# Ledger of designs, part 32: VHH binders against Deoxyribodipyrimidine photo-lyase (PHR)

Target 1, 134 residues: Deoxyribodipyrimidine photo-lyase (PHR), of Oryza sativa subsp. japonica (Rice) (q6f6a2r38to171)
Amino acid sequence: GPVVYWMLRDQRLADNWALLHAAGLAAASASPLAVAFALFPRPFLLSARRRQLGFLLRGLRRLAADAAARHLPFFLFTGGPAEIPALVRRLGASTLVADFSPLRPVREALDAVVGDLRREAPGVAVHQVDAHNV
Short names: E, the ipSAE of ESMFold2; O, the ipSAE of OpenDDE; V2, 0.75 times the mean of E and O plus 0.25 times the DockQ between their complexes.

## First folded at step 25 (VHH; framework vhh_7qbe_3)

Design gg2 (from ff3 with Y50H Y56S S95A; at its last look DockQ between E and O 0.57; V2 from the best seeds 0.00; counts 0 for: pae E 8.7 > 2, unsure alone 63.8 < 65)
Fold by ESMFold2, look of step 25:
Structure gg2 (fold): chain B 134 residues (1-134), chain A 117 residues (1-117)
Amino acid sequence: as target 1 above (134 residues)
Amino acid sequence: QLQLVESGGGLVQAGGSLRLSCTASGYTFNMGWFRQGPGKEREFVASISHNWGETSYADSVKGRFTISRDNAKNTLYLQMNSLKSEDTAVYYCAADWGFSDSEEDSWGKGTRVTVSS
């Protein structure tokens, strides 16, 4: 099934080692590749200043445009990381590739998503890779 | 800078139909239509999401209006049937991320729809 790259840290398509890894897995299995980004719930985002939130959203628009130009499906969720297991199941994905992040809320979200997948989709492989910085 | 250009407005008889179009100059995520009648605040009409094409409609237009999008053409549509005088307004195309931060919202200049009695 499809390989899903869950973009957590680096918001770029060029020189992104996690994306290259996901693309390699997809190519090896002749499977599609998709990118997903899940915005954290409002309380987490409110720690960012208003300018920082605006900058993030403008960056995501540019990223989505870049993905469209490359014919790379891009999914954005506003309901938080809990939407990632649903995406994996709906697409019938075989693999989830995730960035590494030092931020505690992100690491906890990844653990929760992995736990959900182990319970409900145990055949899905999960890979964590450190992408290059921007 | 994302630009949204509406078209398709005009004068139509009550009971008639119009189709509005909105072409975006770049990538859009969630898109929708809003309208502003004389002396009124801008109000929501319809929206469509990027991921799954989920739609939502204001109660006043449900069953009469249909929103759709063509991602290949970066174009949003609003098919308006069974038009009433109360639908007279300037219709605005909008793109957003589900946040109310106006710095990130993109709006077209609007297209006027006038429904004659």
Scores: ipSAE 0.007, ipTM 0.336, lowest interface PAE 8.7, mean pLDDT 78
Fold by OpenDDE, look of step 25:
Structure gg2 (fold): chain B 134 residues (1-134), chain A 117 residues (1-117)
Amino acid sequence: as target 1 above (134 residues)
Amino acid sequence: QLQLVESGGGLVQAGGSLRLSCTASGYTFNMGWFRQGPGKEREFVASISHNWGETSYADSVKGRFTISRDNAKNTLYLQMNSLKSEDTAVYYCAADWGFSDSEEDSWGKGTRVTVSS
């Protein structure tokens, strides 16, 4: 099945170690690669100042454009990280790759998603990649 | 920065059809149509997502209107069939409006649709 890279930190495709890892896995299994980004609902990201939110969205547009140029499926979820397991299951993904974030809410969301997959999709491999420790 | 330009509005008889278009100057995640009739508040008409092509319609237009999107052209369409006088409104194209009070939300200037009985 496809490999899904859940982008949690770096809003870029270039010089993204987690993406490279995911791409390697996809290539090794001759499977498609997809990138997912989830907007955290209030009170985290969506409660940010307008300028901060604007910056985030501009970055996401650039990211989406880059993905499109590379024919890389990009999924944006406005409902939050809770939509990630559904995507994984819908795509029949074999692997979820996620990078690390120093933000506590993001870490908690990651744990929640991983927990969900362990229960609902035990066949899905989960890789956590810390680009800063590589 | 993102610009939306609507086209296709005009005068049409009740029961007739009309096709609206909206061209975006750049990449968008979600696109949709809203409308504002005389003396009425702006209301949702239809939306389509980039990710899945998932569509949503207001109850008042279900079965009559069809929203579609050409991502390669950054163009949104609204096929309006079986038009009613109640459909008379200025139709606005919108993009990425689901991100709270962000300035990144974009709206077109609107295109007028008039349905005569």
Scores: ipSAE 0.020, ipTM 0.377, lowest interface PAE 4.0, mean pLDDT 86
ESMFold2 (binder alone), look of step 25: mean pLDDT 79; pTM 0.802

Design gg3 (at its last look DockQ between E and O 0.37; V2 from the best seeds 0.00; counts 0 for: pae O 7.9 > 2, unsure alone 62.0 < 65)
Fold by OpenDDE, look of step 25:
Structure gg3 (fold): chain B 134 residues (1-134), chain A 119 residues (1-119)
Amino acid sequence: as target 1 above (134 residues)
Amino acid sequence: QLQLVESGGGLVQAGGSLRLSCTASGYTFNMGWFRQGPGKEREFVASISYNWGETSYADSVKGRFTISRDNAKNTLYLQMNSLKSEDTAVYYCAADWGFSTGDSEEDHWGKGTRVTVSS
C-alpha cells in the first residue's frame, strides 16, 4: 500500500530525511507516496500569535505548491492530528512515516495516532525519523 | 498576495439559472462562496475542500446550487439553478479560510459579483 509521510515539523520537501526515507520505502514497494500535514486544533493554536500562524499557512501554501510540482499528493488537515489515522486507512497505506518534533503536544499527538493505528490498523508500519539529524 | 476575481453575475428571472466563476491568482486550499443580500449579513453558501473535494451547502441552497472547482485553472464555480428572489445578493468568493483559525490573515476574499433574481 501507499506510504504516508506525516510532516510534523519542517515545511519543506528538499533536504528532508523523513521524506527521503518515506520515498525509499514507497519506491521499494512500488507504492505511491503522500504527504500529510495537520494543523493542531485549539487550544494549541490559541497560544500562537496571529502573525506566526500566518507564516505557518503561507509556508504550507508553498509546500503544497512544491508538492504539486513534484506530483506528490499533499493532504492538509485542519481538524488536527486525529485525522491522520483516517487518512492512513482511507488510502490503505502500509506505512506511516513521521518526523520528530520536540514539542510536547506534537509528541502526544504522535503517540495518540500510533496508538490508534496499533488498535485499528495493526498491519501498518510506523517509522519515526528525525528530519534534521539522521 | 492571492487575488480572487468573481464573474458571471447578472440579472436572471426566477426559476432561471446562472453560473458564477472565481479565478484565483495562485494556489488555494479550501474555497467557497458567500453572499450578502440587501440588508442582510454575509452568509455562507457553499464550500469545497482541497483534499477530497468535499462539498458543503447552506440549507437554503441545497439541491439547487452546485459548487465545483478546477484546480488546473485555479477556478471555482457555482452553478445556481432554480433561482429565487431570495438568492439576490452579492456573491463573494473566499479561499483558505480555516475551521481552526476562523478569520485568519490568510483568508482571501473577492470583490464580489452581483446576482439579481427578478420575479
Scores: ipSAE 0.015, ipTM 0.298, lowest interface PAE 7.9, mean pLDDT 84
Fold by ESMFold2, look of step 25:
Structure gg3 (fold): chain B 134 residues (1-134), chain A 119 residues (1-119)
Amino acid sequence: as target 1 above (134 residues)
Amino acid sequence: QLQLVESGGGLVQAGGSLRLSCTASGYTFNMGWFRQGPGKEREFVASISYNWGETSYADSVKGRFTISRDNAKNTLYLQMNSLKSEDTAVYYCAADWGFSTGDSEEDHWGKGTRVTVSS
């Protein structure tokens, strides 16, 4: 089944260890790779300063265009992290790879997504990696 | 700052075809085409979602029009076949800004491109 990389922190296609790990898993099983980014709910995202938000949105546009040019499926969700389990089930994915983040709202969202998958799609493997390894 | 630039409009005889393009210079998510005929309100024509490229069409254009997008070129297309006189309108490209980070900005529209279908 497909491997889904849930991009949480490191928003680039190059020099991204979590993405490289996800790509390696996809290659090892001769399976497709997809990338997903889920915008967090309004209060969390709106707490970012205007300049930080501007960089995020422009970065996501460039990332989506780069992914499209490489024929790498890229999914952008505005309904928050809860859309990730639905994507995994819709694609029939075998694996979810997620970034690590120390931020409490992100950790709680990851825990909720993993819990949902364990109930609804228990065969899906979940890998959490730190994309900022040196 | 988002800018939407339409092109591809023109004069065409009934039964003919045109392909409209809309190039975006900024962030885009769900996108669509709307049109405004003489003396009429602006009406929905077609939309395409960012995820999966899911499409929706007004009943009046189903089977004749095809919406598509090329995210690498940041360009939205509308292929219009079997054109009829009632398709005569100014066609507008639009971006859907209804995502959770801020829905207070107005929908972004291009200036429009005129399509005239003659009998």
Scores: ipSAE 0.013, ipTM 0.400, lowest interface PAE 7.8, mean pLDDT 78
ESMFold2 (binder alone), look of step 25: mean pLDDT 78; pTM 0.794

Design gg4 (at its last read DockQ between E and O 0.70; V2 from the best seeds 0.00; counts 0 for: unsure alone 63.4 < 65)
Fold by OpenDDE, fold request of step 26:
Structure gg4 (fold): chain B 134 residues (1-134), chain A 118 residues (1-118)
Amino acid sequence: as target 1 above (134 residues)
Amino acid sequence: QLQLVESGGGLVQAGGSLRLSCTASGFTFNMGWFRQGPGKEREFVASISYNWGETYYADSVKGRFTISRDNAKNTLYLQMNSLKSEDTAVYYCAADFGFSGDSEEDHWGKGTRVTVSS
C-alpha cells in the first residue's frame, strides 16, 4: 500500500529528511507516496493571532502547490490529527511516516494517532523520523 | 494575492438553466459557491472539498445544482438547473474557507448576478 508522510514540523518539501525517508520506502515497495498535513484544532490555535493563522495558511497553499507541481498528493485536514488514521485506512496505506516535533501537543497527537493505528490498523508500520537530529 | 473571478450570470426564465464559472488566479484548497439575494443574508449554496472532491449542497438547491471543479484550469463551476425565482441572487465564489474561524485567508470573488424571472 501507499506510504503516507504526515508532516508535523518541517513545512517544506525540499531538504525534508522525513519526506526523503518516506519516498525511499515508497520507491522500495513500488508504492505511491502521499503527504498529509493537519491543522490542529482549537484550543491549540486559540492563542494564535489571526495574522499568524493567515501566514500558516498561505504557507500551506504554497506547499500544496509545490506538491502538485511534483505530482505528489497532498492532503490537508482542518479537523486535526484525528483525521490521519482515517486517511491511512482509506488509502490502504502500509506505512505512516511522521517527523518529530518538540511541541508537547503535537507529540501527544502523534501518540494518539499511533495508538489508534495500533488498535485499528495493526499492520500499518509507523516510522518516526527526527530530521533535526540526523 | 489570490483572486477569484466569477462569470456566467445573467437573466434566465424560471425553469431554465445557467452555468456559473469561477476562475482562481492560483492554487486553492476548498472551493464553494455562496449567494446573497435581495434583502437576504449571504448563504451557502454548494462546496467541493479539496482532498476527495466531496460535494455539499444547501437543501434549497439539492437535486438542481451541481458543483464541479477543474483543477487543471483552477476553475470552479456551478451548473444550475430548474431555476426558481428564489434563486435570484448575486453568486459569490469562495476559496479556502472553513480552515479556521479566525482565518484571514478566505477569498471571495466580486460575484456574478443571477436573475430568474417568472
Scores: ipSAE 0.757, ipTM 0.863, lowest interface PAE 0.6, mean pLDDT 91
Fold by ESMFold2, fold request of step 26:
Structure gg4 (fold): chain B 134 residues (1-134), chain A 118 residues (1-118)
Amino acid sequence: as target 1 above (134 residues)
Amino acid sequence: QLQLVESGGGLVQAGGSLRLSCTASGFTFNMGWFRQGPGKEREFVASISYNWGETYYADSVKGRFTISRDNAKNTLYLQMNSLKSEDTAVYYCAADFGFSGDSEEDHWGKGTRVTVSS
């Protein structure tokens, strides 16, 4: 089944340890790779300056265009991280790779997504990349 | 920097058809059509999502209008069939709208005029 990389780091296809790990898993099993980014709910976004949100969206357009040029499927969700389990199910993914983040809202979202997958798709492997652990 | 340019508007008879186009100057996620009739506020017509190409229509146009896009040409289309006088409006193309409720980040074209005569 496909490998889904849930991108939590901002706007980079190059020098991305978690993406490299996900690509390695996909190659090892001769499976497709897809990238997904989920915008966090408004309370998290509202903690950022308005100009920073505009910068994020412009960066995501560039990232998506780069992915398209490489024939790498890129998904963007505006309803938040809770949409990730539905993507995993819709693609029939065998693996979800997520980057570690020290931010509490991100950790809580990851825990919720993992919990949903344990209930709904227990055969899906979840890998959290530890290259940025402290 | 993102620019949206509409074309294809004009005068048509009631019951007729018209095809609108909107070309974007760069990559866009969602895209859609809105319209503004004489003396009225801008209203939603149709949209197409980025991820799966899902289409959504206002009740007033469902079954008569078809939205589509050609990503290679950065172009959005609206096929308008069975036109009615109430469809008379300036039609606006929009991109990357509704992401966070901040209308400043929405992108709009200048519009193309459609007039349906009885």
Scores: ipSAE 0.507, ipTM 0.762, lowest interface PAE 1.7, mean pLDDT 85
ESMFold2, look of step 25: ipSAE 0.012; ipTM 0.251
ESMFold2 (binder alone), look of step 25: mean pLDDT 80; pTM 0.819
OpenDDE, look of step 25: ipSAE 0.336; ipTM 0.670
ESMFold2, fold request of step 26: ipSAE 0.454, 0.456; ipTM 0.728, 0.721
ESMFold2 (binder alone), fold request of step 26: mean pLDDT 80, 80, 80; pTM 0.814, 0.813, 0.817
OpenDDE, fold request of step 26: ipSAE 0.751, 0.740; ipTM 0.860, 0.855
ESMFold2, last read: ipSAE 0.453, 0.402, 0.492; ipTM 0.735, 0.680, 0.751
ESMFold2 (binder alone), last read: mean pLDDT 80, 80, 80; pTM 0.820, 0.818, 0.813
OpenDDE, last read: ipSAE 0.740, 0.743, 0.750; ipTM 0.854, 0.855, 0.858

Design gg5 (at its last read DockQ between E and O 0.59; V2 from the best seeds 0.00; counts 0 for: unsure alone 61.9 < 65)
Fold by OpenDDE, fold request of step 26:
Structure gg5 (fold): chain B 134 residues (1-134), chain A 119 residues (1-119)
Amino acid sequence: as target 1 above (134 residues)
Amino acid sequence: QLQLVESGGGLVQAGGSLRLSCTASGYTFEMGWFRQGPGKEREFVASISYNWGETYYADSVKGRFTISRDNAKNTLYLQMNSLKSEDTAVYYCAADWGFSDSPSEEDHWGKGTRVTVSS
């Protein structure tokens, strides 16, 4: 099945080690690669200021555009990280790759997603990549 | 800053058809159509989801309207068939309205195109 890279920290495609890792896995298994981004619910989502949200949206649009230019499917979830397991299952993904974030809410979300997959999709491999420590 | 520009509005007889277009100046995620009739509040018409391209319609337009999107052209369409007088409204193109705290309405809404259905 496809490899899904869940973008948690580095909102970029270039020089993204987690993405490179995911791409390598996808290539090795001759499977498609997809990127997923999930918005975190308030108040964690950038202090809920309009200006910050606008900035985030603009950044995401650019990111998605870049993904499209690279023929890389990009999934966006406004409902939060809890939507990631459903994506994994719907795609029949074999692997979820996630980068590391030091932020507590992000870590908690990752743990929750991993927990869900362990229960509901035990065959899915989960890789955590710390791009900043590579 | 994102700009949405609607076109295709006009005068049409009841039972007729009209096709609206909306061109986005840049990449967008979710897109949809809303409308505001005379003396009415703005209401949802149709949307197309970003991830899966699933379409949603207001009950009042189901079976008559079809929303579609050309991602390569950053263009959204609304095919309106079997038009009724109650469809008379200014139709607005919308993008990424799930981002509720946009700094400007320009990020989410077009200026609208007027559709008038005559009896």
Scores: ipSAE 0.739, ipTM 0.861, lowest interface PAE 0.6, mean pLDDT 91
Fold by ESMFold2, fold request of step 26:
Structure gg5 (fold): chain B 134 residues (1-134), chain A 119 residues (1-119)
Amino acid sequence: as target 1 above (134 residues)
Amino acid sequence: QLQLVESGGGLVQAGGSLRLSCTASGYTFEMGWFRQGPGKEREFVASISYNWGETYYADSVKGRFTISRDNAKNTLYLQMNSLKSEDTAVYYCAADWGFSDSPSEEDHWGKGTRVTVSS
């Protein structure tokens, strides 16, 4: 099944070790690769100003355009990380790859996503990559 | 800097049809159409989602209007059939308006195209 890279820490396609790991897994199994980004509700949606929102959107548009140029499917969820398990199930994905992050909201979101997958799609492998200490 | 340019508006008799187009100068996620009738606030007409291309319609236009999108041309369409006098409005193309705090932001809204439906 497809490999999904859940973009958490490195909002870029170049020099992204977790993405490279996901691509390696996909290649090894002759499976498709997709990228997913999910907006966290805090702090930026609750406390963001217009400049901050505009900067975020422009960055996401550049990222999605770059992905399209590379024929890499890119998914965007404004409802938050809780939408990631539904994507995994809809694609029939075999693997979810995510960055390691020390931030508590990100850790909690990852734990919740993993818990959901363990209950509803127990065959999905989850790989957490610590790309920032290599 | 994103620009959205509408076209296709005009004068049409009730029961007639028009097709609106909107070209985007750059990458967008969600796109849609809103309209503003005389003395009224801007209201939702139709949208198409980014991830799956899901379409949504206001109850007042459901079954008569069809939204579609051609990503290769960066173009959004609204096919309007069985037009009624109450459809008279300025129609605005919109993109990613959930990131906007105001309906007047040019990075999310076109300048509009006028549709007039005579009885």
Scores: ipSAE 0.534, ipTM 0.771, lowest interface PAE 1.5, mean pLDDT 85
ESMFold2, look of step 25: ipSAE 0.238; ipTM 0.542
ESMFold2 (binder alone), look of step 25: mean pLDDT 80; pTM 0.826
OpenDDE, look of step 25: ipSAE 0.024; ipTM 0.375
ESMFold2, fold request of step 26: ipSAE 0.362, 0.496; ipTM 0.673, 0.761
ESMFold2 (binder alone), fold request of step 26: mean pLDDT 80, 81, 80; pTM 0.820, 0.830, 0.824
OpenDDE, fold request of step 26: ipSAE 0.735, 0.021; ipTM 0.858, 0.349
ESMFold2, last read: ipSAE 0.458, 0.517, 0.455; ipTM 0.745, 0.766, 0.723
ESMFold2 (binder alone), last read: mean pLDDT 79, 81, 79; pTM 0.817, 0.828, 0.808
OpenDDE, last read: ipSAE 0.689, 0.524, 0.654; ipTM 0.835, 0.774, 0.820

Design gg6 (at its last fold request DockQ between E and O 0.02; V2 from the best seeds 0.00; counts 0 for: pae E 7.9 > 2, placed apart)
Fold by ESMFold2, fold request of step 26:
Structure gg6 (fold): chain B 134 residues (1-134), chain A 118 residues (1-118)
Amino acid sequence: as target 1 above (134 residues)
Amino acid sequence: QLQLVESGGGLVQAGGSLRLSCTASGYTFNMGWFRQGPGKEREFVASISYNWGETYYADSVKGRFTISRDNAKNTLYLQMNSLKSEDTAVYYCAADTGFSDSEEYDHWGKGTRVTVSS
């Protein structure tokens, strides 16, 4: 099945270690690759500083356009991280690759997504990749 | 700066067909078509989502019109078949960018006129 890269931290298609890992898994199994990003719910987003949110959103616009130009499926969800398990199930994905993030709300969202997958799609492999190395 | 440019409007005989196009100059998320007939308010015609290509149609056009999108070309299409006099309107392309706090489409084209003659 397809490999899904859930972009949590590194918002770029080039020089992205986690994306490279996901692409390698897809190539090794001759499977398609898709990229997904999910915004946190709007009440949570309203607590973010306006300038920081603006930079994020402009970056995502450019990223989506770049993915479209490369014919790389890119999914952007405005309904939050809970949409990621639905994507995985609808695509029949075999693997989910996720960035590591030190932010507690993001880690909790990842844990919830993994929990959902263990209940509803236990055959899906989950890889968490640290985009920074030491 | 996102711009939406419609094309493909014109004069067509009732029962005929016409295809509208809308080219976007940049990133779009969900897109749709709206129309405004003589003396009427602007009304929804059809929409298509970015992620799954899910389509929605106004009851008055369901089965006759088909919306589609080419994300690589940033182009939205409306295939209009079995046209009726009531379809006479200015047709507007609309898009949201997925990041506005607005609950409505936040970008609109200037429209293309469709006239269906009897």
Scores: ipSAE 0.016, ipTM 0.392, lowest interface PAE 7.9, mean pLDDT 79
Fold by OpenDDE, fold request of step 26:
Structure gg6 (fold): chain B 134 residues (1-134), chain A 118 residues (1-118)
Amino acid sequence: as target 1 above (134 residues)
Amino acid sequence: QLQLVESGGGLVQAGGSLRLSCTASGYTFNMGWFRQGPGKEREFVASISYNWGETYYADSVKGRFTISRDNAKNTLYLQMNSLKSEDTAVYYCAADTGFSDSEEYDHWGKGTRVTVSS
């Protein structure tokens, strides 16, 4: 099945080691690659920081454009990370790749997603990639 | 635990240039520079996004200051050209983690003093 790269900290295609890892896995298994991003719900949304929120939203727009230019399926979720397991299952993905984040809310979200997959899709491999350790 | 350390401040004549640096001890997301002049409130100077390097400047420094970053070195820069006396201030490095309800950045440096003389 496809490889899904769930973007957490690195929300871009260039200079993204997790993406390279995911792409390598996809190529090795002759499977499609897809990328996904999920907006975190309040209180983690940068709604109080106008400039930072602008950076996020404009960045996502650029990400979407880059993905389209590369014919890379890109899934954007506004309901939060909890939508990621459903995507993985819907695509019949064999592997979920995620980058690392030191932030507690992100770690908790990742753990929740992994927990869901372990219960509902135990055959799905989960890879965590830390660019700092590459 | 994230530490931000500014450097490069000093005394410079009006019309001169100065380059500030800010080294982060760990992961940062968006970063920015702020300054606080004598008897003034802290004010925004410039910001730069993590993923795309998008920049934003205060009107008072547009065309004179350039913010940049080297993510590989975890370092933020502020190139200040055509300095004016009104640029005299303590300059603070700031960084967020991408998740916050506050208007302020999550982490701040201790500041570096820039003095522009006539």
Scores: ipSAE 0.663, ipTM 0.848, lowest interface PAE 0.7, mean pLDDT 92
ESMFold2, look of step 25: ipSAE 0.006; ipTM 0.146
ESMFold2 (binder alone), look of step 25: mean pLDDT 84; pTM 0.856
OpenDDE, look of step 25: ipSAE 0.229; ipTM 0.627
ESMFold2, fold request of step 26: ipSAE 0.007, 0.000; ipTM 0.375, 0.154
ESMFold2 (binder alone), fold request of step 26: mean pLDDT 84, 84, 84; pTM 0.859, 0.855, 0.857
OpenDDE, fold request of step 26: ipSAE 0.613, 0.406; ipTM 0.835, 0.755

Design gg7 (at its last look DockQ between E and O 0.31; V2 from the best seeds 0.00; counts 0 for: pae E 6.4 > 2, unsure alone 61.1 < 65)
Fold by ESMFold2, look of step 25:
Structure gg7 (fold): chain B 134 residues (1-134), chain A 119 residues (1-119)
Amino acid sequence: as target 1 above (134 residues)
Amino acid sequence: QLQLVESGGGLVQAGGSLRLSCTASGFTFNMGWFRQGPGKEREFVASISYNWGETSYADSVKGRFTISRDNAKNTLYLQMNSLKSEDTAVYYCATDWGFSDSPSEEDHWGKGTRVTVSS
């Protein structure tokens, strides 16, 4: 099945170790690759400064344009991290690859997504990559 | 900021067809068409999501209008068939890009293209 890369922290297509890992898994299994980003709900976003939010949103727009130019499926969800398990099930994905993040809300979201997948799609492999220590 | 430019409007006989286009200056997310008739409020016509291309239509146009998009060209389309005088309006292209709270806060609007349906 497809490999889904859940982009959490390293929001770029070049020199992205987690994306490279996901691409390697997809290639090794002759499977498609898709990239997904889920915006955190408005309460989460209120913890960020306005300049940080503006920079994030402009960056995501550029990233989506870059993905389109490479014919790389890119999914952007506004309903938060809970949309990631739904994407995995809808695509029939075999693998989810996620960034590592030290931020507590992001770690909690990842844990919730993994818990959902263990209940509803136990055959899906989950790989978590810490690209920022390389 | 993102710019949206509509085209393809014009005068057409009732029962006729037109195809509207909206070209974005950059990559867009969810997109839609809205219209404002003479003396009326702006109303929803059709939308298409970035993910999966899921579409939605106002009841008044369902079965007659088809929305589509070409992400590689940053272009949104509205195929309008079986046009009626009630479809006379300025048609606006719109997009949001990441917030579900309000179209007006995070959205971009085009300047509109006029469609006139004559009897």
Scores: ipSAE 0.047, ipTM 0.437, lowest interface PAE 6.4, mean pLDDT 79
Fold by OpenDDE, look of step 25:
Structure gg7 (fold): chain B 134 residues (1-134), chain A 119 residues (1-119)
Amino acid sequence: as target 1 above (134 residues)
Amino acid sequence: QLQLVESGGGLVQAGGSLRLSCTASGFTFNMGWFRQGPGKEREFVASISYNWGETSYADSVKGRFTISRDNAKNTLYLQMNSLKSEDTAVYYCATDWGFSDSPSEEDHWGKGTRVTVSS
């Protein structure tokens, strides 16, 4: 099945070791690669200033455009990380790759998603990649 | 900055059909149509998701209106059939309206296109 890269931190495709890792896995298994980004719901975003949210959205649009240019499926979820397991299941993904974030809510979300997959999709491999320390 | 430009509005008789278009200047995620009739508040009409193309409709337009999009053209459509006088409104194209803290309204909304349904 496809490999899904859950982008948690860096909104870029270039110089992204987690993506490279995911791409390598996809290639090795002759499977498609997809990128997913989840917008955290409030109240996490409540602390973000208007301008910060604007920057985020613009960054995501650029990211989406880059993905499209590379023929890389890109999924954006406004319902939060809770939608990631559903994506994995809908795609029949064999592997979920996620990078790390220093933000506690993101780490908690990652743990929750991993826990869900362990319960509901035990056949899915989960790789956590520190994109900044590779 | 993202721009949304609606077109296709006009005068149509009740029972008639009209097709609206919205062209975005760039990549968009979730898209939808809203409308504001005379003396009324802006209301949701229809939406289409980015990931799966899932559609949603207001009860008042279900079965009559169809929303679709062409991502290659960055264009959103609204096919309106069996139009009623109550459908008279300025129709607005929108994207990512769930982000209330957007830096500018133009990032979310077009200028609108007027639809008038006469009896």
Scores: ipSAE 0.160, ipTM 0.554, lowest interface PAE 2.5, mean pLDDT 87
ESMFold2 (binder alone), look of step 25: mean pLDDT 78; pTM 0.796

